VHH binders against G2/M phase-specific E3 ubiquitin-protein ligase (G2E3). Designs and how they scored, part 1

Every score and structure here is a prediction.

Target 1, 328 residues: G2/M phase-specific E3 ubiquitin-protein ligase (G2E3), of Homo sapiens (Human) (q7l622r371to698)
Amino acid sequence: IWNSALDAFRNRNFNPSYAIEVAYVIENDNFGSEHPGSKQEFLSLLMQHLENSSLFEGSLSKNLSLNSQALKENLYYEAGKMLAISLVHGGPSPGFFSKTLFNCLVYGPENTQPILDDVSDFDVAQIIIRINTATTVADLKSIINECYNYLELIGCLRLITTLSDKYMLVKDILGYHVIQRVHTPFESFKQGLKTLGVLEKIQAYPEAFCSILCHKPESLSAKILSELFTVHTLPDVKALGFWNSYLQAVEDGKSTTTMEDILIFATGCSSIPPAGFKPTPSIECLHVDFPVGNKCNNCLAIPITNTYKEFQENMDFTIRNTLRLEKE
Below, numbering starts at 1 at the first letter of every chain, in headers, positions and changes, except where a header shows other numbers; antibody chains aren't numbered by Kabat.
F, E and O stand for the ipSAE by ESMFold2-Fast, ESMFold2 and OpenDDE, each averaged over both directions (binder to target, target to binder). V2 = 0.75 x the mean of E and O + 0.25 x the DockQ between their complexes.
Where letters were taken out, [cut] stands.
The coordinates of atoms that the task and the answers printed are left out; those that the model quotes come from them. Centres of patches stay.

## First folded at step 4 (VHH; framework vhh_gefurulimab)

Design k2 (from c2 with Y102W W104Y)
Fold by ESMFold2-Fast, scan of step 4:
Structure k2 (fold): chain B 328 residues (1-328), chain A 123 residues (1-123)
Amino acid sequence: as target 1 above (328 residues)
Amino acid sequence: EVQLVESGGGLVKPGGSLRLSCAASGFTFSSYAAAWFRQAPGKEREFVSAISSGGSTTYADSVKGRFTISRDNAKNSLYLQMNSLRAEDTAVYYCAASPTLWDYLRKHGYDYWGQGTLVTVSS
């Protein structure tokens, strides 16, 4: 399947309008000809092959890999071309892109903030988790000394003077690992996606294309988030009532904030990790105007407000602006 | 079909008022953040104001206290009330909407854009 597609797409007489027909003919040279149903089967198998290839990494939600041999053979460009042609010819919804990869294509890498979920490398993920769980400057410096060689290699070493410097360090590591490390594969893939004007259409109609290109993770519900966050102190009944109403409003689409946004604000992750969260996510009620997400201990502080309207507005505004600042 | 259609632009005298409207269709407007940007002749587009779906607002320093952004989710509409208009407010005004809402202050974070409406402040 893959080899037949590569032969067709790399042909010196390549024509995007005929690429599927040529690939189909090559694949079915010994199987017979002119079977419209098997063309759809061919596209489905091709997309499945791309999804599971060494060009992408991640379990279900995938980002581009850095495969030196594939890059030398221009396979990222060919993958983009195959995806574009498949989409134009009515192939299956790929459904495997991470939101991060999608956002890089639509808004550009400089306007995209990767998250811990984008890191498929176990060792890198562990470094990020350790940095995030530091509770003192001394602990943070100790962790940095232990992974000094790695941070030096990726150009992310920085002077640490306060505990909050860990957020900038994590952002630098995520930016390097998910975006900068795969810059050349990404540009090559992006050029391939320009085939038949597909990239331009993705950029013009991102909502529609996100639906077909991006992986749909297990849906986060108000019930799931409500049960995920434990209450460790005597709760403010009114504030917890507003919290539960807010989760329901988010689920019902009555808030600018998504369930994923809330989870990222509190934990740094857009989905519940397979191993669960360590420490267990918790919620506390504070006499403050705006919520606070403490990612190092997975704690969400919610404000005590006089009205639900004020609660929702302050939650929406703070979560979005905090995530925006971290993205910067 | 997703569309943002702007209206209300025109010629107005310094110190006057003007209200811009933006009609959204083809998507769930109530779930989106929306913003106004403007572009003066020979200059780049600049941020004017943004509003979350929950109603929280943000303004550029140059328009604070003079402009008011608002929305009507029942009518799928975004508004910009412009008061105490100055010659330097002369620009093409664009509305924009973003479902991701990560960065309502940056023009690249918006998925949908209107075609623009011209506002000229001149005596």
Scores: ipSAE 0.000, ipTM 0.095, lowest interface PAE 23.0, mean pLDDT 79

Design n8 (from c2 with A34M A35S)
Fold by ESMFold2-Fast, scan of step 4:
Structure n8 (fold): chain B 328 residues (1-328), chain A 123 residues (1-123)
Amino acid sequence: as target 1 above (328 residues)
Amino acid sequence: EVQLVESGGGLVKPGGSLRLSCAASGFTFSSYAMSWFRQAPGKEREFVSAISSGGSTTYADSVKGRFTISRDNAKNSLYLQMNSLRAEDTAVYYCAASPTLYDWLRKHGYDYWGQGTLVTVSS
């Protein structure tokens, strides 16, 4: 259905207002009340689909992906056009660009330094972490030898004579993975963003557009998560007391688990969507040893334990081990 | 097996008319939005017209007032009535079906395409 928007935007007689009108009419008729009743709602849904598409990678702060099929079908260009048109027509603040992607658009890739958080590939992130944590030249050379074929393939192999050479090696790997690897998608996306002069405006007013386009990290609080989850039917008062104490312990840094970890375990998301979750997140108290996250219905089953110490240990153990396996 | 089969193309003189048909099978036709696209030699594929499952229509500016899109859900068929044809209408015309799924980027562009039918407008 959204494919209709793509085809309208690809029309050789392309008019941005016409493209939106065509997509909106087709969508509204095809799905009735299941789809946006207004142009604004249509743009909001379209932007949500783009943010969560295979064209972008990362959890909250997103960079461009390298999707060969999407690149072949010119989707990065179309994504840039859709974002530009949405911004001009009063669509929502995208709020999902990484600072790195934004800086590439404003200052150019050559003047942009990626960071570890830009790496969504687990294996590449682990290589970078291992290199950064090397404390001797011997350790560093061992790590490089283990990933030699990878470093050679990406053109980042360099002579190592001192421990400080690890910093330039990491810079090379980050530059390749985040910038050079996605160069073609980036240029295509950038050309799309030139629609209606939007890229030129982004470059002229970077502070204003950073506020609109870039992800702003917000820490989840114990209060936010406590209020997010609805209690099912008749609650176990003791277990809910332990749940609230656990959230406070996580907030106070007294647990190895983060607020984001808890939310991902229960819902699969690291942040709360603007419109909230559907279905509404809920808590169920069960006579089990370990918690269970049912991401399909946003339900967190917490264990009924005899002591808070047992509760925290079982929560920490299960959440950390489940997320570690899912990340792999 | 999903099939979209276009027919009705041919040679016609400027000012003439043609009616294109697209026969659909293998999917729930009545639930899909249907579109016509065309591709002239050496040019990119361009949008011509679309009709929603509810019957709402839209047209490219170059064909507005001359072409009429319609559908017959009982026959699983899409039509394009082309009047006042011009030399620049010469192209291969394609039938396309748009899915009713939320995963709109799963298949880039329309979900199903026909093989096309050639329309030549010349004196």
Scores: ipSAE 0.000, ipTM 0.100, lowest interface PAE 22.2, mean pLDDT 79

